# VH-VL binders against Rho GTPase-activating protein 11A (ARHGAP11A), part 7

Target 1, 191 residues: Rho GTPase-activating protein 11A (ARHGAP11A), of Homo sapiens (Human) (q6p4f7r49to239)
Amino acid sequence: VPFNALPHSAVPEYGHIPSFLVDACTSLEDHIHTEGLFRKSGSVIRLKALKNKVDHGEGCLSSAPPCDIAGLLKQFFRELPEPILPADLHEALLKAQQLGTEEKNKATLLLSCLLADHTVHVLRYFFNFLRNVSLRSSENKMDSSNLAVIFAPNLLQTSEGHEKMSSNTEKKLRLQAAVVQTLIDYASDIG

## First folded at step 16 (VH-VL)

Design r3 (from p3 with light chain N38H)
Fold by OpenDDE, look of step 18:
Structure r3 (fold): chain C 191 residues (1-191), chain A 123 residues (1-123), chain B 111 residues (1-111)
Amino acid sequence: as target 1 above (191 residues)
Amino acid sequence: QVQLVQSGAEVKKPGASVKVSCKASGYTFTSYYIHWVRQAPGQGLEWIGYINPSGGDTYYNQKFKNRVTMTRDTSTSTAYMELSRLRSEDTAVYYCAREYYDESGYYDAFDIWGQGTTLTVSS
Amino acid sequence: DIQMTQSPSSLSASVGDRVTITCKASQSVDYEGDSYLHWYQQKPGKAPKLLIYAASRLQSGVPSRFSGSGSGTDFTLTISPVQAEDFATYYCQQSWDTPLTFGAGTKLELK
């Protein structure tokens, strides 16, 4: 299902956000202190079951373990028809990460201004959520760097995941993670 | 010591119902899924279903979906499995098992098992 | 349903031997870099005991002579060296899809 065709909820300060994203993040809010949130592998059978229920509009997230919900969030972004970070911006975003710290941050955020307004709203919502998670890293052990490594493949949907690892591939993965980390750290300035 | 202690052996007639209990101790009962598995005499293992920590979510093997009911009492740290409309083929040892998780995550593997409850269904 | 095929169904070994048991799934049980395949040991009159989870992760308290390997559809459990207490039935189990299914078991007997 296309991103814009999903059910949306009106969220104060953010705008219209996919309802699933709102529900998932809301459910996880009380569990952001959970060690290894988003890092821990989830139950595949429960992910399948939860996805099926969500697709049919059943309220099931409130009773699900946080790791399952986290897994479902990762899957949500990965299974979008198009990456939430548009492919046409990938090269520029990666190049931006090779700049000095100040220039890197500025360039990354400027590039985010090229995103569609709706996408900006969604990303701002989600990355602020991740930032909140990262702020609890003393407890959950998930700082913005860790979260970035986890979410970069899901948000950018790169095909390199199945390629043989090389020096260039590794570098690309690091740059992708850096993009996501920057967006987490400066979530409020996206767009 | 972490353990699951199940109720005693049962002898039932075809068509009857049985309810097996599984009492947990030594760990936080509400933090782990409980699964049920049975084993017919001299046979392998057959998965029946699971119940989540809160008791608000269950998933049953389709083979048992209309005959099995899993419940959980958090006040007594006890899980229950009820199987109705019993058949001779339901003769087996029934196990409750705790789903394992660690820093790596959840894999739906079972690290703690009850001692088993023998069910004999005969005319 | 995912069928789990174990081989062999039974084997004899002596203490000190190296034993390998195989488990084949009718379809891949991999997800996001993990294999959702587990190994159990069961002795007569006792409940199964978890040995290996996620194909190769050794369960806490299990001796290092037990090891698991494999991915996709093909998995192996290795016991080396076999000890007297290792003679039992071993089962593989997949948790990639419902219903969860087990192999038929491999009985390891003393030669």
Scores: ipSAE 0.834, ipTM 0.925, lowest interface PAE 0.6, mean pLDDT 94
Fold by OpenDDE, look of step 16:
Structure r3 (fold): chain C 191 residues (1-191), chain A 123 residues (1-123), chain B 111 residues (1-111)
Amino acid sequence: as target 1 above (191 residues)
Amino acid sequence: QVQLVQSGAEVKKPGASVKVSCKASGYTFTSYYIHWVRQAPGQGLEWIGYINPSGGDTYYNQKFKNRVTMTRDTSTSTAYMELSRLRSEDTAVYYCAREYYDESGYYDAFDIWGQGTTLTVSS
Amino acid sequence: DIQMTQSPSSLSASVGDRVTITCKASQSVDYEGDSYLHWYQQKPGKAPKLLIYAASRLQSGVPSRFSGSGSGTDFTLTISPVQAEDFATYYCQQSWDTPLTFGAGTKLELK
């Protein structure tokens, strides 16, 4: 399903956000202190069941375990027809991560200005949520670095997951994670 | 000690209903999914369904969907499985089981089992 | 439904032996790097006992002589060395899709 064809909700300060993201993040808000949030494996059968319910407009997320909701969020981004971080920006984003800290942050955020307005809104909403999760890292053990490692493959939709690991592949994965981490840490400045 | 204790053996006629109880102790009852599995005499294991920690969500094997009802009582830490319109083929030992989870997550594996409830359905 | 095929249906062994039980799923039970395949031990008149979860993770309290391996559709339970208390029936179980399904079991008997 195309990103724009999904049901959207109007969220103050952010704009039109996919309703699923709003519902999922809202449901997880009370569980952001959960240890290993987004790291823990979920029940596959429950993910399938929840996805089916969500696709049919049934409100079921409030009663689902946080890890299942987290799993659905990861799956949501992974299953987009195109990565939410556009492929044409990947090379530049990765190069930006090889700069000094200050320049890295500035370059990454400047590149985010090349994103479509709607994409900026969605990313700002989601990355602010992740930032909030990371701020509870003393409890949940999920800092921005950990979250970045988890979400980079889902947001950039890299094909390396099925490739043999090499030094080059490893480096690329680190740079991808660095991109996502920067966006989490500076979520409010995206776009 | 973490354990699940089930109700006693049942003998029923075809067409009747049975309700098996499963009382939990030694752990936080409201934190774990409960599954039900049965085993016919000399046969393998057959999954019936699960109920979530709050009791508000259930999922049944389609084979039993119209005949099985799972519930749980938080105040007594007890899960229930009711099977209606009993048939001779329903003769089996019925188990309740706790779904295991740890720091790595959920895998729908069962780490704690009740001792089983024998159901005999005969004319 | 996903069919789980265990092999062999029964086998005889002596204490000290190395035994291997295989489980084949009719389709892959892998998801995001994990295999949703579990192993249980069952003794007569008793409920099943979890031995291995997620193909290779040893359940707490289970002796290290039990090990699991495999991915995709093919999985193996290994017992080495076999002890007197290990003679029982063993089941594999998939949790990749509903309904959850079990193998028919493998009975390990004393030679």
Scores: ipSAE 0.834, ipTM 0.924, lowest interface PAE 0.6, mean pLDDT 94
Fold by ESMFold2, fold request of step 19:
Structure r3 (fold): chain C 191 residues (1-191), chain A 123 residues (1-123), chain B 111 residues (1-111)
Amino acid sequence: as target 1 above (191 residues)
Amino acid sequence: QVQLVQSGAEVKKPGASVKVSCKASGYTFTSYYIHWVRQAPGQGLEWIGYINPSGGDTYYNQKFKNRVTMTRDTSTSTAYMELSRLRSEDTAVYYCAREYYDESGYYDAFDIWGQGTTLTVSS
Amino acid sequence: DIQMTQSPSSLSASVGDRVTITCKASQSVDYEGDSYLHWYQQKPGKAPKLLIYAASRLQSGVPSRFSGSGSGTDFTLTISPVQAEDFATYYCQQSWDTPLTFGAGTKLELK
């Protein structure tokens, strides 16, 4: 289903956020010190079962293992009909990361000002959550670079079919991770 | 130290129900899923389903869905499986098994097994 | 349902031999670079014992003479050299999809 058609919850200081995202992030906050959060794989069979329960409105996340919730959260973004970061901004975001050190961050954040207000609210909520995870990296072993590598393919997916691996593909993957890392590190400046 | 201890053998008539217990010791009961697997005489292994001891959530193999109920008691660290409307083909050894995970995540292999509970269904 | 086909169903060997047992899934059991395929040993009257998980990872306390390999649909358990205590039945199990399914077993017997 489209992102805007999902149930939403009002979250203080952030606005209206998809209820699943709030539930998942809130549940994971109780386990933010978990070593390898988002890196460790959840159970494939349980992810399928949890997704079915969530799709039918059943409460199930508070008792689920942290790595299962994390896996479901990654799947949520990967399976959106359109990426949460609009596809028409992807090329500009990648080009922004090819600028000099100060310019790349400013350009990336400036491009985020082109996002719809609702999208900005959701991205600020989610990327501040990821930033909080990265701030506990001494305990959970997940810094912003690690999280960016994991989330880039889930946030910057394209409708294009399977591409042949090449040096150009590797560069694109590195730039995609760099975009996500900037959004994590500067989460409060998005929009 | 880490073990699963099951209740004793059962003899039942067709149409009856059986409830098998599986007591965990030596680890945190609510941190690991419990699966149930059975083995008919001279045959292979058949998966029945799982329970999350933390919240009580279950998932059943559709073959058994209308006849099986899995529960747990966290105060005694015990999982239970009840099978109703028994038939002669339910004659088997029933195992509980603990789901394994390592530093890389969950693979849904079973590292600790109960000793098995023999169920005989005969008229 | 994913069907698991083991071969052979029975095998005779002597102590010191090298044996291989194969397991074929009706569809790939790989996900994100991992294989969701596991191997168990079962002796008469006993519960199964985990030997290998994720195709090739040796469970703690299992001798290194046991090894696993394969990916996708085709998997192999190797025992080399076979010891007296290894005469048992061996099962593969997939965990990629429900219901979790096991192979029919391979009985390793002494010649």
Scores: ipSAE 0.552, ipTM 0.810, lowest interface PAE 2.0, mean pLDDT 89
Fold by ESMFold2, fold request of step 19:
Structure r3 (fold): chain C 191 residues (1-191), chain A 123 residues (1-123), chain B 111 residues (1-111)
Amino acid sequence: as target 1 above (191 residues)
Amino acid sequence: QVQLVQSGAEVKKPGASVKVSCKASGYTFTSYYIHWVRQAPGQGLEWIGYINPSGGDTYYNQKFKNRVTMTRDTSTSTAYMELSRLRSEDTAVYYCAREYYDESGYYDAFDIWGQGTTLTVSS
Amino acid sequence: DIQMTQSPSSLSASVGDRVTITCKASQSVDYEGDSYLHWYQQKPGKAPKLLIYAASRLQSGVPSRFSGSGSGTDFTLTISPVQAEDFATYYCQQSWDTPLTFGAGTKLELK
């Protein structure tokens, strides 16, 4: 199911955000000090059970372990029929990261101005949440570069390509992480 | 000393119910899922289901879904498994086990086991 | 249900031997680069004891003579060298899907 067809909640300062995303991020904020949040794997059998409950509109996140909620959040973005960062922008975003230090950040944020307003609201909400996690990195060990490495494959989906590592795929992965890190570090400036 | 201590052996007749307790000590009870596993005499291991002690949510092996109920009491750090409509093939040792996790995540392996509760179902 | 096939069902060994026990899943138990397969030791009248989790990770307090390897559907527990206290039954367990399932066991006996 496309993200704009999902149930939404009104969130002050951000607008209408998918209810699952609000529920997941809100639940994780209570556990923001958790070491390795998003890096640690959730239980694969529990992720399947949680996904089934969420797909049927059942409330299930308040008692779930933080790493299970984090895993479900990663899966949410990976499994959208259309990536929330439009596929048309992926190569341009990667090229923007090959610019000089300050130019790469500005170019990446300028490309975010091409996003639909609703998409901008959702991305601001989500990336501001990730930024908040990164601000507690002394406790949770998850700075913006760590979070970027984890979320890049979930947000910048590749429909094809090599599964195995090569020199070209390593460079692409580094650029994808750099895109996501810029969006985390400059979350307020998206759009 | 991390420990799970189970209630004592039970002898039941077919059609009855049994409730086995599993008391945790030496760790934070609500931070770890509890699974139940049984072993018939001379046989291998069979998974029954799990409970999250924090919220009480459960998941049961479909084989037992209409006969098993798992609960917990966080004030006593005790998990319970009740099996109803007992049959002779339910004769087994019943274990509670703590779900293990490390710094890389959850794998649903079991690091701490109770000593087992022997259930005999015979007429 | 994922079927777990262990082989052999039993074997005999002497202290000092190298022993290999295999476990085959009816489908892959890998997820995102991790293998959801675990090994336990069980002695008569005792609860199982976790030896290896995630195919190859040694549980704390388990001697390094135990090791695990494999991925996908094929997994191996190796004991080298076998010690007197290692004569027991060994089980593999998958946790990729419910119901969680165990192999039928491999009994390691003194020759």
Scores: ipSAE 0.506, ipTM 0.788, lowest interface PAE 2.3, mean pLDDT 88

Design r3 (from p3 with light chain N38H)
Fold by OpenDDE, fold request of step 19:
Structure r3 (fold): chain C 191 residues (1-191), chain A 123 residues (1-123), chain B 111 residues (1-111)
Amino acid sequence: as target 1 above (191 residues)
Amino acid sequence: QVQLVQSGAEVKKPGASVKVSCKASGYTFTSYYIHWVRQAPGQGLEWIGYINPSGGDTYYNQKFKNRVTMTRDTSTSTAYMELSRLRSEDTAVYYCAREYYDESGYYDAFDIWGQGTTLTVSS
Amino acid sequence: DIQMTQSPSSLSASVGDRVTITCKASQSVDYEGDSYLHWYQQKPGKAPKLLIYAASRLQSGVPSRFSGSGSGTDFTLTISPVQAEDFATYYCQQSWDTPLTFGAGTKLELK
């Protein structure tokens, strides 16, 4: 189901955000200090159970382990019918990462202006959440770089990580992570 | 020492209920899932279900058709499994087990087991 | 339900031998690069003991002579060299789907 068709909540300063994202991020707010948040593997059977409950509108996230909620968030983006970062922007985004630091940041953010308004709102909300997580990296060991490596495949929905590794593949993966890291670091400037 | 200590052997009639206790010590009881597994005489292992750390969430093997109830008492660090409408086929050793997790995450593997509770169901 | 098939059901070995036990799942138990397959040892009158989790991760306190390998549907537990205390029944377990299921077990006996 496209995220636009999912239940949405009105979030001050962000707009309409999928209710699941709001609930998941809100639930994780008290756990952003957890070491390895988003890195640790979750229970597959519990992920399935949580997903089913969420799909039926049951409020079950408050009692779930942070790693399960984190796993559910990754899965949410991965299983969207289209990547939240649209495929038609991928090439330009990757090229932008090969520029100097200042130009890279400017180009990446300019490209984000090509995103649909609703997508911008969702990404701004989510990346600001990730930024907050990264700001606690001294405790959770999850800086923006680490988070970027984890979320790049999910947000871009690329399968390069499962291919035989080559120098070109490695480069592409690094550039993809760089895109996500830039968006985390400049979350408020997206769109 | 980290351990789970279960209640003693039970002998029940068909149709009766049994409640097995599992007392935890040596670790933070409210941080771990508890699973229950049984083993019929000379047979393999059968998973019954789990209860989350808070006790507010449970998942049961559908095979037991709503005959199982899992609960937790935080104040005594004790988990309970109640099995109702007992049958002869329920004769088994029942184990409580702690679900393992580490820096890599959760895998639904069981690192700490109780010593087992023998249940005999006979007319 | 996911069926777990172990082979052999029983085998005999001598101390010092290399022993291999296989476990086959009726469907893949992999998720995001991890295999949700675990191995246990059980001795008569005792509870199972966790040996290997996530197919190849050695549980703390378990001797290094135990090792696990495999992915997808095919997994292997290796004991090398076998010690006198290793004669027991071994079980594989999947945690990819509910209900969690175990193999029927492999009994390792002294030759």
Scores: ipSAE 0.857, ipTM 0.940, lowest interface PAE 0.5, mean pLDDT 95
Fold by ESMFold2, look of step 18:
Structure r3 (fold): chain C 191 residues (1-191), chain A 123 residues (1-123), chain B 111 residues (1-111)
Amino acid sequence: as target 1 above (191 residues)
Amino acid sequence: QVQLVQSGAEVKKPGASVKVSCKASGYTFTSYYIHWVRQAPGQGLEWIGYINPSGGDTYYNQKFKNRVTMTRDTSTSTAYMELSRLRSEDTAVYYCAREYYDESGYYDAFDIWGQGTTLTVSS
Amino acid sequence: DIQMTQSPSSLSASVGDRVTITCKASQSVDYEGDSYLHWYQQKPGKAPKLLIYAASRLQSGVPSRFSGSGSGTDFTLTISPVQAEDFATYYCQQSWDTPLTFGAGTKLELK
């Protein structure tokens, strides 16, 4: 289903956020110390069962293993009909990361000002959650660089998925991770 | 050290129920899913379902859904499987098994098995 | 349901032989670069013992003469060299979808 058609919850300071995202992130907050959170794969059969329960409005996330919830969260972004980071901004975001060390972060954040307000609210909510995960990296071993590598394919995917791996494709993937890392590290400055 | 110890053999008549226990020791019981698998005499293995000991959530093979109930008692580190409305076809060895995972994640393979509980259903 | 077909249903071997057992799934059991296919050994009157998980990963404490290979729908368990204690029945199991299903087994017998 389209992003803005999903059920939403009002979250103080952030506004209206998809209820699934709020449920998943709040459930994971209780397990933020989990080593390898987001890196370890969840159970394929349990991901399917959890998705079915969530689709039927059943409360199931609070008792699910953290890696299963994390897998479902990655799937949520990957399967949106339109990427939450609009595809027409992807090229500019990649070019911003090719600037000098000081300017690339500023340029990336300035490009986030082009996003619709409701998109900014959701991105600030989610990236602040990822920043909180990264602040516990001494325990969970997931710093912002690690999280960026994991989430870049889920957030910056293209509908054209038949590209061969090459040195240019690898460079593109690294730049995509750099975009995501900037958004994690400067989450409060998005928009 | 790590082990699953099951309750003893059962003989039942058709229409009765059986409840098999599976006591875990040597590891944190609530950290691992428990699956149940059965094996009829001279036959292969058949999956029945799983339980999450942490929250008690279950998932049953549709073949057994209306006749099986899985529960657990976290204070005794024990999982249970109850099968009702028994038939002669339910004669089998019933195993509990611990779900394995490694540093890369969950694969739903079973690394620790109970010794099995033999159920005989006959008139 | 995913059907798991093992071949052969039985075979005879001598100590020292190399044997292979195959398992074919009715559809791919791969997910994100991993194969959700596992191998067990079962001796009479005993519970199954995990040998190989994720197609090729050797379980701790299992001898290196056991190895697994394959992806997608086609998988192989290899025992080389066969030892006296390896005469048993071997099962494959998929975990890509519920119900979890096992192959019918391959009985390895002493020639």
Scores: ipSAE 0.592, ipTM 0.823, lowest interface PAE 1.7, mean pLDDT 88
Fold by ESMFold2, fold request of step 19:
Structure r3 (fold): chain C 191 residues (1-191), chain A 123 residues (1-123), chain B 111 residues (1-111)
Amino acid sequence: as target 1 above (191 residues)
Amino acid sequence: QVQLVQSGAEVKKPGASVKVSCKASGYTFTSYYIHWVRQAPGQGLEWIGYINPSGGDTYYNQKFKNRVTMTRDTSTSTAYMELSRLRSEDTAVYYCAREYYDESGYYDAFDIWGQGTTLTVSS
Amino acid sequence: DIQMTQSPSSLSASVGDRVTITCKASQSVDYEGDSYLHWYQQKPGKAPKLLIYAASRLQSGVPSRFSGSGSGTDFTLTISPVQAEDFATYYCQQSWDTPLTFGAGTKLELK
């Protein structure tokens, strides 16, 4: 299901955000100090069970391990039928990251102005959540660089599994992470 | 020392129920999932299901879903498995096992096992 | 259900030998770079003991003569050199999908 067709909750200062995203992020905020949040794997069998409960509207996140909730959140973005960061912008976003340090950030944020308003609201919500996680990196060990590496494959997905290791593939992965890191570090400036 | 200690051997008739206990010590009981696994005489291992001691939520192997109930008592750090409508093929050693995780996450391997509870179902 | 096929069902060895036990899953048990395949040792009258998790990771306190390898559907437990205390039954277990399933076991005996 497209993200604009999902159930939404009204969130002060951000607007209408998919209810799952609000529920997952608020549950994880109770555990923001967890070392390796988002880096550690959740249980594959519990992820499947938890997803089924969430899809049927069951409130199940309060007792789930943080790493299981984190895994479900990553899966949410990866499995959207249309990527939240539109695929037609991916190449431009990568090119923006090849500019100089100040220029790359400005270009990336200017490209975010091409996003639909609803998409901007959801991205601001989510990336501000990730920024808050990164601000506690002295405890959780998850700075914006680490979070970017983890979330880049989930946000800048490809339709085909052809990730053959090469020097060019490594550069692409680094640029994808750089895009996500900029969005985390400048979350309030998106759109 | 981390350990799981189970209740003693049981002999039951077909149609009865059994409740096996599994007492945890040496670690934080609510931080680890508990699984139940059985082993019939001369046979391999068969997974029954798991319980999250923190909230009490369970998941059962479909084979047992309508006959098994898993519970826990956090005040005594004890997990329980009850199997109802017993049949002769339920004769087995029943183990509780702690779910292992490391710094990389959860793999659903079992690092600590109880000593086993022998159940004999005979008429 | 994921079927786990172990071979051989039994195997004879002498102390000092190199022993290889295989486990084949009916489908891949890999997810995001990890293999959800684990190995246990069980001696008569005792509970299983975890040796190897995630295909190749040695559990704390397990001697380095035990090693695991493989990915996808095909996995191997190697014991080299076999010691007197290693005569036992060995099981593989997958944790990719419910129900969690075990191989039928491989009994390692003195020759």
Scores: ipSAE 0.527, ipTM 0.796, lowest interface PAE 2.1, mean pLDDT 88
Fold by OpenDDE, fold request of step 19:
Structure r3 (fold): chain C 191 residues (1-191), chain A 123 residues (1-123), chain B 111 residues (1-111)
Amino acid sequence: as target 1 above (191 residues)
Amino acid sequence: QVQLVQSGAEVKKPGASVKVSCKASGYTFTSYYIHWVRQAPGQGLEWIGYINPSGGDTYYNQKFKNRVTMTRDTSTSTAYMELSRLRSEDTAVYYCAREYYDESGYYDAFDIWGQGTTLTVSS
Amino acid sequence: DIQMTQSPSSLSASVGDRVTITCKASQSVDYEGDSYLHWYQQKPGKAPKLLIYAASRLQSGVPSRFSGSGSGTDFTLTISPVQAEDFATYYCQQSWDTPLTFGAGTKLELK
């Protein structure tokens, strides 16, 4: 299903955001203090059931465990037709992470300006949510670094994590995580 | 101290209905999914379905979809499983089980089981 | 439905032995790096007891002589060394898809 074909909701200050993303993040808002949020495994059978309901327009997230909702979010990005972070920016984004701290942040955010407006809105919404989660890291143990490791493969749709690890692969994974971490830390400056 | 206690043995005629109860204690009832599993005499285990005590949403094995109803009473921390239009093949021990949850998440494994309720369906 | 093939159906062992039980799923039960395969022990007249969850995670309170391994479609439960109280029936269970399904069981008997 094309990204634009998904139901969208108008969100003040962000624009049109996929309704599922809004519903999922909203549902998780009361659970952002949950230890290991997004790291904990969800029920696969419930993920399938919830996804089916969501696809049919049934509101079912209110009673779902936060781990299941978190799992749906990861799956949502992973199953997009194209990575939400476009593949043509990956190389530049990874190179940016190898710069000094100040230059790294500037370069990463500058690259985000190359994103389509709609993508910027969606990413700003989502990364702002993740930032809020990270701000509760004293409770949930999920700082921006931890969240970045979890979401980088889903947002970039890379499969390197499932292959035998080499030194180069490990480095690439670290750089991918660094990209996502930077975007979390500077969510409001994306685009 | 965490336990599930089920209702007593049942003897029913074909075509009848049975309602089995499962009372939870020692933990927060609404925090854990309850599953139902049955075991025919000398046979293996068969999954019937689950209920989320928080909200009451259910999911049934299609084999039982039209005959099984799962409910819960949060005030008494009790889950119920009703099976209608009973047949001889429904003769089994019925178990309620709590779905396991830890710091790693949910895996749909069952860590706490009731003692079982024997159902005999015979003419 | 996912079929769970458990082998052997029965085996005999002595206290102190090393025992291995296998479980094969008709399709992969892996998801995001985890295997949704669990092992239970059941004694006559009693409810099943969870031993291993997610293929290799030992349930709290379960002796370390129990271990699980495997991924994808092939899984094993190992008991070493077997103790007198371990003679029972063991079941594998998948939770990757509905309906949840169990293996037919393996009865471990005293030699």
Scores: ipSAE 0.840, ipTM 0.930, lowest interface PAE 0.6, mean pLDDT 95

